# Designs tried in a protein design chat: VH-VL binders against Flagella basal body P-ring formation protein FlgA (flgA). Part 29

Target 1, 205 residues: Flagella basal body P-ring formation protein FlgA (flgA), of Buchnera aphidicola subsp. Acyrthosiphon pisum (p57418)
Amino acid sequence: TVQKFNFFDLNKQLNIFLKKEYPLNEDSIKIIIHTPLKKNIYCRKPDFSILSNTHNLGLINILLTCSKQHYYLTVEVQSEGEYIVANRKIPRGTRIKESDLKILIGRLDVLPNNTYRKKKDVVNRISLREFFPLQPITSFMTRPFWLVKVNQQVTVIINGNNFKMSSKAKSLSNGAQNQNIRVKTNSGKIINGIINENGEVIVSP
Short names: E, the ipSAE of ESMFold2; O, the ipSAE of OpenDDE; V2, 0.75 times the mean of E and O plus 0.25 times the DockQ between their complexes.

## First folded at step 16 (VH-VL; framework fv_maftivimab)

Design x5 (from w1 with light chain S93N; at its last look DockQ between E and O 0.31; V2 from the best seeds 0.00; counts 0 for: pae E 4.9 > 2)
Fold by OpenDDE, look of step 16:
Structure x5 (fold): chain C 205 residues (1-205), chain A 123 residues (1-123), chain B 106 residues (1-106)
Amino acid sequence: as target 1 above (205 residues)
Amino acid sequence: EVQLVESGGGLVQPGGSLRLSCAASGFTFSNYAMNWVRQAPGKGLEWVSTISDSGGDTYYADSVKGRFTISRDNSKNTLYLQMNSLRAEDTAVYYCAKSYDYVWGDYEAFDIWGQGTMVTVSS
Amino acid sequence: DIQMTQSPSSLSASVGDRVTITCRASQSISSYLNWYQQKPGKAPKLLIYRASSLQSGVPSRFSGSGSGTDFTLTISSLQPEDFATYYCQQSYNYPTFGQGTRLEIK
């Protein structure tokens, strides 16, 4: 089937294409074609390819292929969605609580990369700098809350199929809840485990 | 003496892979976040990747995300950078750098640098 | 990403001169700005951290100032060993560097 492309049709096709390339919600994206098309484009089977290497939203270059005809398009991809901001002034070194955070809805494409999208990903982390109200929070602005510290003696729990053993070991690094950590036993053996809510290292054979 | 020594650089074809290593000495390696920073010939500095002291958090520049993997072995005082799907634009001297010891800011500055290892991606 | 713009891109000066290099961020980065010195064929060296804190071992002729978006690196009296390329770097978010300032001998 031959399809005639106008601005709207092209946007629809681009939307379909971009949805496949990016985890985008159709209701949350806006596509602006910056390349004016002087003539109607007829395509039997439109094919799109991204020419930009960044795979980021915003301004991207796209190649539209219609049979043997190539069209170079500059496209702006705007996206809207939920993101996490500081609900209040948060001092440096703060263990972040859920009440410290607010969900906003707005343009994601203008936010810093790796802005948090869910509160659960920020809660219980430590602020590495002061946050001002409504400031977007990124993963590079926080660190884990250290439940276990380097050189700390920790309880290691080894769960076997037919046994459970508890012993003491020395932590080789800082670690937060649910993180992998290496510990050195009294015998000098290095063991890998996961830190639980109590600061114990759980090891599964 | 605090020292970082990079290794593993060399010539590789586009689409190829390379693994860089950085050996640390003179400080408690496991207490600090570590970083990779690269510099194309005649160009400026570009941050590539950061890994937290415990290895629990990793961060990547958009230019290398999905292709590069940073890791560390604290028992060996070694930092790694696995580079896959290499491109011509990845050609650079790659530096490993130690994060400055801030009370709160584990990633704020790079106070110790290696001498770098050259990676050339060319057909 | 936060864009860092240095000025000038290159500068010629004489020994004993007072030299000032500026760095501007595309958005406020508070005081999370570092300065590095790099000589040809060598790794960068940290000079200033947190906008104005002098790194240990760095001569007192180096100083940093500024907050928000505008920062300056000052060399009060240029020495022969100071001819190099200087970079600013923001640490407010994912690290980004300025394009560099090459300081050459006049």
Scores: ipSAE 0.287, ipTM 0.731, lowest interface PAE 1.7, mean pLDDT 88
Fold by ESMFold2, look of step 16:
Structure x5 (fold): chain C 205 residues (1-205), chain A 123 residues (1-123), chain B 106 residues (1-106)
Amino acid sequence: as target 1 above (205 residues)
Amino acid sequence: EVQLVESGGGLVQPGGSLRLSCAASGFTFSNYAMNWVRQAPGKGLEWVSTISDSGGDTYYADSVKGRFTISRDNSKNTLYLQMNSLRAEDTAVYYCAKSYDYVWGDYEAFDIWGQGTMVTVSS
Amino acid sequence: DIQMTQSPSSLSASVGDRVTITCRASQSISSYLNWYQQKPGKAPKLLIYRASSLQSGVPSRFSGSGSGTDFTLTISSLQPEDFATYYCQQSYNYPTFGQGTRLEIK
């Protein structure tokens, strides 16, 4: 019977709502409500909404709608989970290897934005900064390894079912492996292709 | 001639929205990360947002995260800033700025700046 | 976030003087430090990138030095057109600017 009252507890309902909005299954989530809900507020069917375009960790604002009444709540979303740090001092311009990286467990809500969560997302990228040991690595501080550079002459391979042709073209952009890029042929035609492991541009007829 | 020209500034009420544009010419726009930097009247410079050369990665200052959206159209050589839920604190001149050299090594120096466009958020 | 502190906040000097402006970062930023000049009503202009590299078209009387947390902009012989506000900006992570140094005519 005590659990029946907990179903209508606005703090409990807010926690249930936020758990569904933050489905980080492998991470722990802790919610702290900073704006207390007064006991004398009756809300038969509460409607919660997050007032931002993205689901941020840390401090967020929630709109509670009760019939015709609107209440603004401040909530803190804390999270703990895995993130990627440098395993050693990594000079700028390094093509990152798995051995350069270390996984730590800690508070995700206090990390720099866009800190990497998986080694696979960092491996083979180029460091844009010098990294210090145990420093969290963000996507702002890396770039893709480019197999093809803008204005580079590249081999274009056109594969058909029963034919294969190759030619030279000039790339119109930088490109990483498996990226679609535009190239310009000597005749001036612009075609799209996908960069393979060798820096060749593969085009399907 | 390399230049950046901002437009779309003006007077808006708190809670309102505004879209800024930045027209680029004289360089290969699609090769460079682009930035918005603002300056409140009588104050210093504040970085607002960065977008990668392809538009695939976007970054925001904490003060604007969730309210502003940076975007680009490489076919039109144009950078955009969609500004929602504007506050009085957003009142500033907004500059469009080109990153110096993204191709090889990450100079996030801003080597080309536009003239700025004024955004005033007032009741 | 990396805080950048400039010293002095304001400076009076005469044409021909040697002027130095310092910038301190709250943590090491290696050499990822840029300097800008801004005149009233105008956009900032890049002077120095990566601590010590002179931007194209900037007079050689401007120079930058430093690494880690402490950086200096030097104007070896001040000219009338150099009276402006100067900003440092780190580019190690999300960009942040110093508060500015206003250089005025004595």
Scores: ipSAE 0.203, ipTM 0.664, lowest interface PAE 4.9, mean pLDDT 85
ESMFold2 (binder alone), look of step 16: mean pLDDT 92; pTM 0.948

Design x6 (from w1 with heavy chain V103Q, light chain P95I; at its last look DockQ between E and O 0.01; V2 from the best seeds 0.00; counts 0 for: pae E 19.5 > 2, placed apart)
Fold by OpenDDE, look of step 16:
Structure x6 (fold): chain C 205 residues (1-205), chain A 123 residues (1-123), chain B 106 residues (1-106)
Amino acid sequence: as target 1 above (205 residues)
Amino acid sequence: EVQLVESGGGLVQPGGSLRLSCAASGFTFSNYAMNWVRQAPGKGLEWVSTISDSGGDTYYADSVKGRFTISRDNSKNTLYLQMNSLRAEDTAVYYCAKSYDYQWGDYEAFDIWGQGTMVTVSS
Amino acid sequence: DIQMTQSPSSLSASVGDRVTITCRASQSISSYLNWYQQKPGKAPKLLIYRASSLQSGVPSRFSGSGSGTDFTLTISSLQPEDFATYYCQQSYSYITFGQGTRLEIK
């Protein structure tokens, strides 16, 4: 009886592996194997491991282990998806509005790391540099809108179990809504709180 | 005198952890973003991580993302780098660097550097 | 990521020479380019920021120019203390350094 060996579908198995390893949309990824395989690979239980130190899509090195055989593969992972670009020229220091942004669909693997994927993550942030039309925007290119600035006098609200107290303090840093911030009271005490929508620092005892 | 002083470097085994500290003096620490930059022996400079003035935003190089954590205590004028799951390729002198602020809270350049602390990851 | 490529990787020159080091970005980085000097066993020192702004305390023989993708660091008249390794650094999108240029005595 001739033992029938099933051909190992490397592409299929790689897709499964990469989907598990990366939060990839299976409908939006393309895998290109750059390593020429001289022979058909017969593999019962394929084991994949990423050899690259990078967590980025694109070119990655993968070790395929089939029983006692090791195969070193260079694989290009292309990914397509939505990403955020400037809809117009945006000057430095601009509080970004939704209308300033545009959603494009294209290859994500060729974009800078941490390119924004959703408008909501960019809206109300401040541009740290000039953006050109259709330029992808990354988190490094923006900063939070500061409700509190360093050295600014702020209202501190202390909420106790059965009391509420308000006082004034000096901010030790810039801060945006819902961010932790340290303030210095008039007595010189440093306390921590959270900035609310009104620019007040809420402190819990 | 404006200065940064790193500490916490040493020898650690692969998979181990190490925490670096950077003590700042001579400037208002809380007004500036801070950075870690490393340099492997005989190699070039590599950006590792950046933290905003308030600590609200953190950024990491892909090579250390998920393993390293940058933090700061503005009350102590200290910057930290928690390094977990260390690898041999993490072996380097680690520099603490102050961002040159253009009054926009930007991270463009590093005008003040520490002397560096050596981290060696070896079995 | 934006890749920074310096040219040359190494350079030999004499005192008094005019030296030029170039840095090319893989994409436009506007003027968000800085230059550093590093001597052996020492931390880097900021020389130029925002492509052409001279850092305080840096000799005027150092100058930077360029925008977009191509940048240049120039030392008008090389001094003995200028022999070091120089790095360009972009801050347009995250932070990346060039591979460095080693300037040696001829």
Scores: ipSAE 0.206, ipTM 0.711, lowest interface PAE 2.0, mean pLDDT 89
Fold by ESMFold2, look of step 16:
Parts: C-alpha cells; sequence; structure tokens
Structure x6 (fold): chain C 205 residues (1-205), chain A 123 residues (1-123), chain B 106 residues (1-106)
C-alpha cells in the first residue's frame, strides 16, 4: 500500500513546480495556496498545470491531477524585487537619461504589466506620455529612439570576405541602433541588415 | 434538528466483532466527510477513522488499521464501523462526528457529534 | 504521528477569571488546530477551528491564537457553565488530540 500524502507534502511539491515555472534569479518569491486541500488526499504522482496562457504574478489557477481526480487550486505568487520609476516629471517625447530614472524595491505582483526592471532597458528610449515622479515605467509607455525612419535613404554597407561595398537604399521601417531592418535598393531588391551607431545598415553575406 | 445517533455497541469477547452504525439527520449527509472518535473510560479522545464524502477514501489510526473498516451508505444517511479482532484496549465510547466543511477546508474539525455508543471488550 | 501536549493538565479558577490553556505540537501544523469542550457524560463540542475561528453559537469570551507549534485557548471571563475538559486537536497530518485539560470552577 502507498501512504497517502498530507497537505504539507503536496504544498512542497507545488512549490517545487512553481519555482521551475517562475525562474526569477534575483527576486524573492512567496507562494500562498488559497485553496485548502484535504490533508488525506492520495496523490502518488501529482501533476500540476498552470491554467493560464501566461505565467503572471499574483493570483493564478492551477489544475492538480491525481490519477483520476482533478482539483482546482487558487494560488498567489508574490514577488519582491527591483523596478524602475521616474525620478522626476518627464514630459512626453523625452529621450530618457539614466538620471531620469530611480530604482525602487517592492512588490512586483502589484505593478502594471511590463514594468521595467533595469535602467539599461529604459535609457535612450522616448517617453510616449508624461511620467510623474515615482510612477512605474512600463514598456507600453516608451518607444525606441529611431536612428532610421521609414522611407529614409540609408547607406548600406555590405561586408564580404575580401570586399566592402556601400550603396544607398530606402528603409522600409523605423529602426533603432542594433535593430535588424529591411531596406529596398533602387533595383527593388530587399536586403536585411543591422543598424549601426551612425544609422548605416550593415549587411554580412 | 441536526443529529447523529450511534448504535451497535455492547459487550463482546476479545477476538470478537461488532458493527457500529451512525444515523444522520438534519443535514445533507453526502456532502461531508465522516469520522469515528473513541474515548476509553476516564481517558482522552482518540481519532479512529475518517471516510470521505463519497466513500472513495478511507483513513485509519495505526491502532486499528487492518482490524476496523469504515464505510457509509449515502442513500441511507448512515455511517458504519466494522470492528474485527477486538482487544481489551478497544473498550471505549465510540462517537461518530461530522467534518466541518466550508468548501475544501476543515474536514478534520468535527462540528457535529453523536452522544456515543459504548463498546466493552472483556472476557 | 504528530503528538499534542496540553498545559496544564488541570486547573481551578474563579468565575470572572481570564483562563489560558496551551497546546504544543511535536512539529509544525501551520494553523490546523481545533479546540473542543467536553462536559462530563456528554459529547465534545467544537469551540474553535483553524486556530482562531470561532464556531457558530460559541460565546465570544472564547478565543484561540497561535500557529506553527504553540497554540492557546483563552476564556476572557470565566462563567459557571465553562466547567469542562478542553481538548486541542491537530488536523495537519491525520488526526491527533491533546490529552485534555480539566477546568474546575472554584
Amino acid sequence: as target 1 above (205 residues)
Amino acid sequence: EVQLVESGGGLVQPGGSLRLSCAASGFTFSNYAMNWVRQAPGKGLEWVSTISDSGGDTYYADSVKGRFTISRDNSKNTLYLQMNSLRAEDTAVYYCAKSYDYQWGDYEAFDIWGQGTMVTVSS
Amino acid sequence: DIQMTQSPSSLSASVGDRVTITCRASQSISSYLNWYQQKPGKAPKLLIYRASSLQSGVPSRFSGSGSGTDFTLTISSLQPEDFATYYCQQSYSYITFGQGTRLEIK
């Protein structure tokens, strides 16, 4: 006979499962199981599934399958860590500097989706709206600084093993430094390249 | 009125058998786990066995495992305890008890108790 | 196989006294601790479930507290009808009762 598992054993196994699904290296993670489980549930091989299409923080729903039995759990994933806020009022259209940003430590599960975690990911981006002091900054509130604009004529540099060519082409999109973009030559050929610091498009064969 | 009424106790020889019954009324019996708890004369409470609401899962104290069998008939609102290979230390008042159940929680808190039936195992 | 130890085993107190009974588990049981009152010749009666939740119909002078291994039952102003034996019971892993605390009213 196989000894039945108590709630502590299932709680331990759920924690192991969730920590694999939320691999946050620097953050503190606390898992709170809101749905009480019977202490005497038999579950030799528990199988946990997250019922959402995303691995969001906060309240999530989990399916526990024990052989022929299904249990629906509500679990709270709390996380604390660093996030980025405005260090001052930032007008719309500002090219963001490091000094415009401040790092706070707090509950990540109550922040807006896509809140930035590192200053480096926000610096040089353009604000799409006004930011207020201490407001969390999300990716939806910024855009890249464009070195190349759609329809702009750009210099294309083609590097080969024993040659280097430059030519002119029209960009088919806006593009930031290090971004891959498509450009169209005068002959109509479409070429992919990477934007360098000077707004040139680098193509390697 | 919510009631649990035990029956089937009595005097039995060591090695004998008894079947206890617990008749439930005043609540939806099939929604709750049910329990047997015993109390030897002058002693404290000892959990004996638990059965799930459907009857699909059963649990036993080590002291009775292999000798006692808990069962239920939800169509008759009745809980049973089949006691085999009885020993002197099984002498006790046997209570049936309803698990408290707010949803998934507290099946093991016992909110309704019967008045008990006495089992005496003596030669 | 979680052992529950109650303290004291017995006590006497006067009507109006504040009484505290403690219960210790041999390992952590989180908050899965219940309290019962039993009068002589009667079945037990649930007082407190999940460490601190008051059962319906139980007077508000009863309260429970604690988590982990140490729990208390408190009667804030003892009444004559509170003469009884009190049991704690864990439900974290199987079921275990404490040995009981006999409370006598002076």
Scores: ipSAE 0.000, ipTM 0.423, lowest interface PAE 19.5, mean pLDDT 84
ESMFold2 (binder alone), look of step 16: mean pLDDT 92; pTM 0.949

## First folded at step 17 (VH-VL; framework fv_maftivimab)

Design y1 (from x5 with heavy chain V103L; at its last fold request DockQ between E and O 0.58; V2 from the best seeds 0.00; counts 0 for: pae E 2.8 > 2)
Fold by OpenDDE, fold request of step 19:
Formats: sequence, C-alpha cells, structure tokens
Structure y1 (fold): chain C 205 residues (1-205), chain A 123 residues (1-123), chain B 106 residues (1-106)
Amino acid sequence: as target 1 above (205 residues)
Amino acid sequence: EVQLVESGGGLVQPGGSLRLSCAASGFTFSNYAMNWVRQAPGKGLEWVSTISDSGGDTYYADSVKGRFTISRDNSKNTLYLQMNSLRAEDTAVYYCAKSYDYLWGDYEAFDIWGQGTMVTVSS
Amino acid sequence: DIQMTQSPSSLSASVGDRVTITCRASQSISSYLNWYQQKPGKAPKLLIYRASSLQSGVPSRFSGSGSGTDFTLTISSLQPEDFATYYCQQSYNYPTFGQGTRLEIK
C-alpha cells in the first residue's frame, strides 16, 4: 500500500494534518506550498511535523517524513471564517456588550493571533486597549470582569458537610467568577477560595 | 531590593521536559502579572508566556502553545514554566519579567527582569 | 502578530553623539511601544514605556517619541555606558519585539 504524492495529494494530506493539528473550523482553507517537492514521491505512511511557524496559520515549516526520506516544506495556510471586531470605538476599561461587537467573515490567517471567533467569549469582558471600529479583538486585549478587587472586603463562605459559615476578609488580589483567590481574615490568616457569581469567596474546609 | 531569580535551566534532549522557576522578592508579587521571555543565543527577544496577577488568565506564544504551561504560587512568590516536548528551537536564555503596573491589570511593559536561566535542547 | 521592524540593525557612534533609532509596527499600536536596553550577558532593561514615558532611574538623555506605527528612540548625548543593543516592543497586543539595534563604539 504505497501512496503516490503529487502536489494535489500533498495538499490533501496537509489539509488533513493541519486540521488535526490546529482547530481549523474555518469554512475555507487554502494551502500554498512555497517549496514544492521536486519530484513525485511514494509514501506508505506519511508523517508530518511542524518545524516552525510565524503564526498559527500563515507560513509554516513542515517536515514530511516518508520511511527514511525527509522532505522540508514551506507552506502557507490561508483560512477564511468568522471573527469578532469592535462595532464602534471602545474606550479602554469598557465592559464589553454584545452590541459593541460585530461578526466579520474574512481571512483568519492575516489576523492577530487568538482573535476572538465568537461574541460569547468577549461579552462582559473588560477592554484593556482602546478599540477602533472594526478592530479585531484578541484575548490579550481583554480581561475578565472582576467581581473582587484587591483589598476589597469580601464575604467568605465556608461550606462544611453539614454546616455553613460566613465571615469577612480582605482580598489579596483581583478575581473573576470561578477564579481562585486568596483572602486575609481579620486575624491575619490567609485563606484560599473560589469566587462565586455573587463575588463571595467559597472555601471548602 | 526588587529581584527575580530564575532557576531550573539545563541541558535536555529533544522531546524532554524542564520546569523553570522564578523567585520574586522586594515587591508584592501577587499584584502583578508575570511573564516569560526568551532569547536564543545571538538572537533577539521573544515573548513566551504571560500569567495574570491571580493566575486566572494565561497566555502563550504560538511557538510554545500546547507544550508550555505557565503557573504561579503567590503564597511562595514564585513563577513557573513547565516545558514539555522541548525542541532544539527552544534553546534560549529564559527570563522571567514583571509586568509594569497599570490600572485594570494591564501587561504593557516589563520593568523588572531576572538574569535568566539557560535552556539547551540538544541531542 | 504585530511585526516590529527596527532601523538600523546596527550603527557606530562616538561618545557625545546624538543617536536615533527607529521602530515601525506593521499596524497601528497607538502608543503601546516600549524600549529596552540590553548589554552583553545581561538581562534587558526597560528604558521607555508608552512610547515616551521615561522609566524611573533612566537618564534624561534617553527619550522616546511617536505614535501609530512609527516610533523613535533618541539618545541626545551618547555616553560610554550606552553602547548596547536596543529593542522596541509593542504591547498593544501579544508582545512582539523588534529585531534589535546594536549600538557600537566608533
């Protein structure tokens, strides 16, 4: 069972490989081989490995291993899909609303890395940068909304097997829902807990 | 006074693993995002990873995503970088760096750096 | 990622000279541009943040300017201790550095 690789077959195999390697949920993918194979090869069990890349997509250096033969490929991966941009100018420090966002369809490979793909992942987050209209938004440009701020007095809830206690403490850091946080009690004790939806710190004894 | 000290570097074979540590002192560690930046021999600087002050958010360069894990223990004032599936191209001096403090937990600049720890990936 | 391009890659200058290094971003980064100095075998040192803000403890002979895509680091009067490699870094998005500018003694 020997497979013959030509340009078309190579592209097909690369597509399969890249889809497995990267979350390519795009509607359209185009692969351009900048360093094509000089000749057709026969490969029983092709093995691809990424050597280096400048982006998740875009230009990628790939090693094709076929038995004892190694082939070095420079591949450009172009993809098209939905991504999230600012629908208006958004000042820094804004709690982002759905109306602040717009879905665009276009080339993903030319966008900044980790550009948001879904509105639900951006809504209620805080902008760390000023966004201009149609600005692609990335995860590094936003942060979760803090339910607890550093030095804030918080309610600590200790849930036991058959009891529930509450007390007050000061947070030692900022924290969002479901995040771990350290708090300092009035006695000076440091307690670890998880922030719930109400901004309370839940501690398990 | 303010100091970052990296450790854990060394020689490792391709596919191997290392865990770097960065001990912080002289500042309130838990109030700042922390970062790893690396520099291959004779090359420029490359951002590797960032972790928020509380550790709730982590970010990675594409070159290390899925292989490296950044973490921190604020009770110990220590930053970590677990490096798995190491490659030759990961060979570099690894610096831990403190983020410059801005309101709202920003990551704008690296104002404090450690002296770095060398990681060599070679057969 | 945002690409940062520095110019020149290297330059030679004498003590007392005015030196200018430029950095260009592949897209607008507003004022989120930092400058670092690195000496051989040492960690980088922050010089300028937010394009023009001088880091505490950095001599006033260092200055930064620019916004959008074009930025400049200026050393008004070069001192012996200023011979080093300089890097620009954008912080608008995921951090990326310029390739560096090596400043050597003439």
Scores: ipSAE 0.762, ipTM 0.905, lowest interface PAE 0.6, mean pLDDT 91
Fold by ESMFold2, fold request of step 19:
Structure y1 (fold): chain C 205 residues (1-205), chain A 123 residues (1-123), chain B 106 residues (1-106)
Amino acid sequence: as target 1 above (205 residues)
Amino acid sequence: EVQLVESGGGLVQPGGSLRLSCAASGFTFSNYAMNWVRQAPGKGLEWVSTISDSGGDTYYADSVKGRFTISRDNSKNTLYLQMNSLRAEDTAVYYCAKSYDYLWGDYEAFDIWGQGTMVTVSS
Amino acid sequence: DIQMTQSPSSLSASVGDRVTITCRASQSISSYLNWYQQKPGKAPKLLIYRASSLQSGVPSRFSGSGSGTDFTLTISSLQPEDFATYYCQQSYNYPTFGQGTRLEIK
């Protein structure tokens, strides 16, 4: 037989439900109930479900089912954790260094989408925007550092069984380290290879 | 001359899938970031997704993240949008659009647009 | 997301009139603001990029100004082909569009 749950039991269950639905391993979660239940509520077989799947933080709508009764709740899911900001004014076009970045702890649910969380994911990228001190940095505001630019003459290194050959070709696109890239020889042949740390295109037969 | 031609639109049931294509010609496709922008009937423009020139970076609006996948094939000068778990709210004309800047590799203004392809999600 | 608000939502004007449309961002977007024109049944067309730079092939009667949060598009002397819907769009971060301004014949 199923026990009735009072106001305090339901709020505890709601918090447990939301922490299960939002398992932030390195972050903390705070839940704010905007549409509180009446203190005299009793609920049999409580069941919580999320009515929206467009965003995992912020304001969400929850359905509470008590056997045959339905209650609609609006809750705010706040998350705190580490994120990356500019440590100084960073002009557009800067190759970002670790010293250019600062880690802050704060509300993740109010940050721009795809704000960087780790310095390692930002270093060596090129800024596409001017950043001011303490401004969050998003992945949309950066690009990879290019070792090869479109139309650039590049050295192609062909590694074979007990041989290594090199030739020149023209790159058909921009490319960063470890990226697959297409190059065109003077004969018009298109070759695929991987850009190494020196901007050479490595081809395996 | 410079053209973007979308295809693959049509009528789909809610929960269904559809794949859009955008064929590019008249410019060096691999130099530019590419975008999908949609417009529901009688409504304004909504950005959907962006893919970098190499295809290495992809970005999505919250309304489609986890359901849509942008991709490109630079050898075929073609942009794609795989749309899964379609909803009635996804009903729109879908445009492909070219970012204008190649020198910086930036995701800025959309200088060339296709004619659009209509996607209708209804039972 | 950066919210873009256009004003007015619609307006009526006559050929030869000077028209100004405004766009406000919910936060500073520097000068990363673009303007598009869209005619019924057609794709949008880029008019202005980076707040004030005129796209090639766009008539000089179109101009843009502003920075930070407040931007304007001006058409100095309306022509019959200018009756359309106009959208602003920020490109400082993930793109967002204004709701549009419908410019119609009085």
Scores: ipSAE 0.474, ipTM 0.761, lowest interface PAE 2.8, mean pLDDT 87
ESMFold2, look of step 17: ipSAE 0.325; ipTM 0.724
ESMFold2 (binder alone), look of step 17: mean pLDDT 92; pTM 0.948
OpenDDE, look of step 17: ipSAE 0.695; ipTM 0.867
ESMFold2, look of step 18: ipSAE 0.000; ipTM 0.531
ESMFold2 (binder alone), look of step 18: mean pLDDT 92; pTM 0.947
OpenDDE, look of step 18: ipSAE 0.302; ipTM 0.733
ESMFold2, fold request of step 19: ipSAE 0.352, 0.369; ipTM 0.727, 0.719
ESMFold2 (binder alone), fold request of step 19: mean pLDDT 92, 92, 92; pTM 0.948, 0.948, 0.947
OpenDDE, fold request of step 19: ipSAE 0.693, 0.733; ipTM 0.857, 0.883

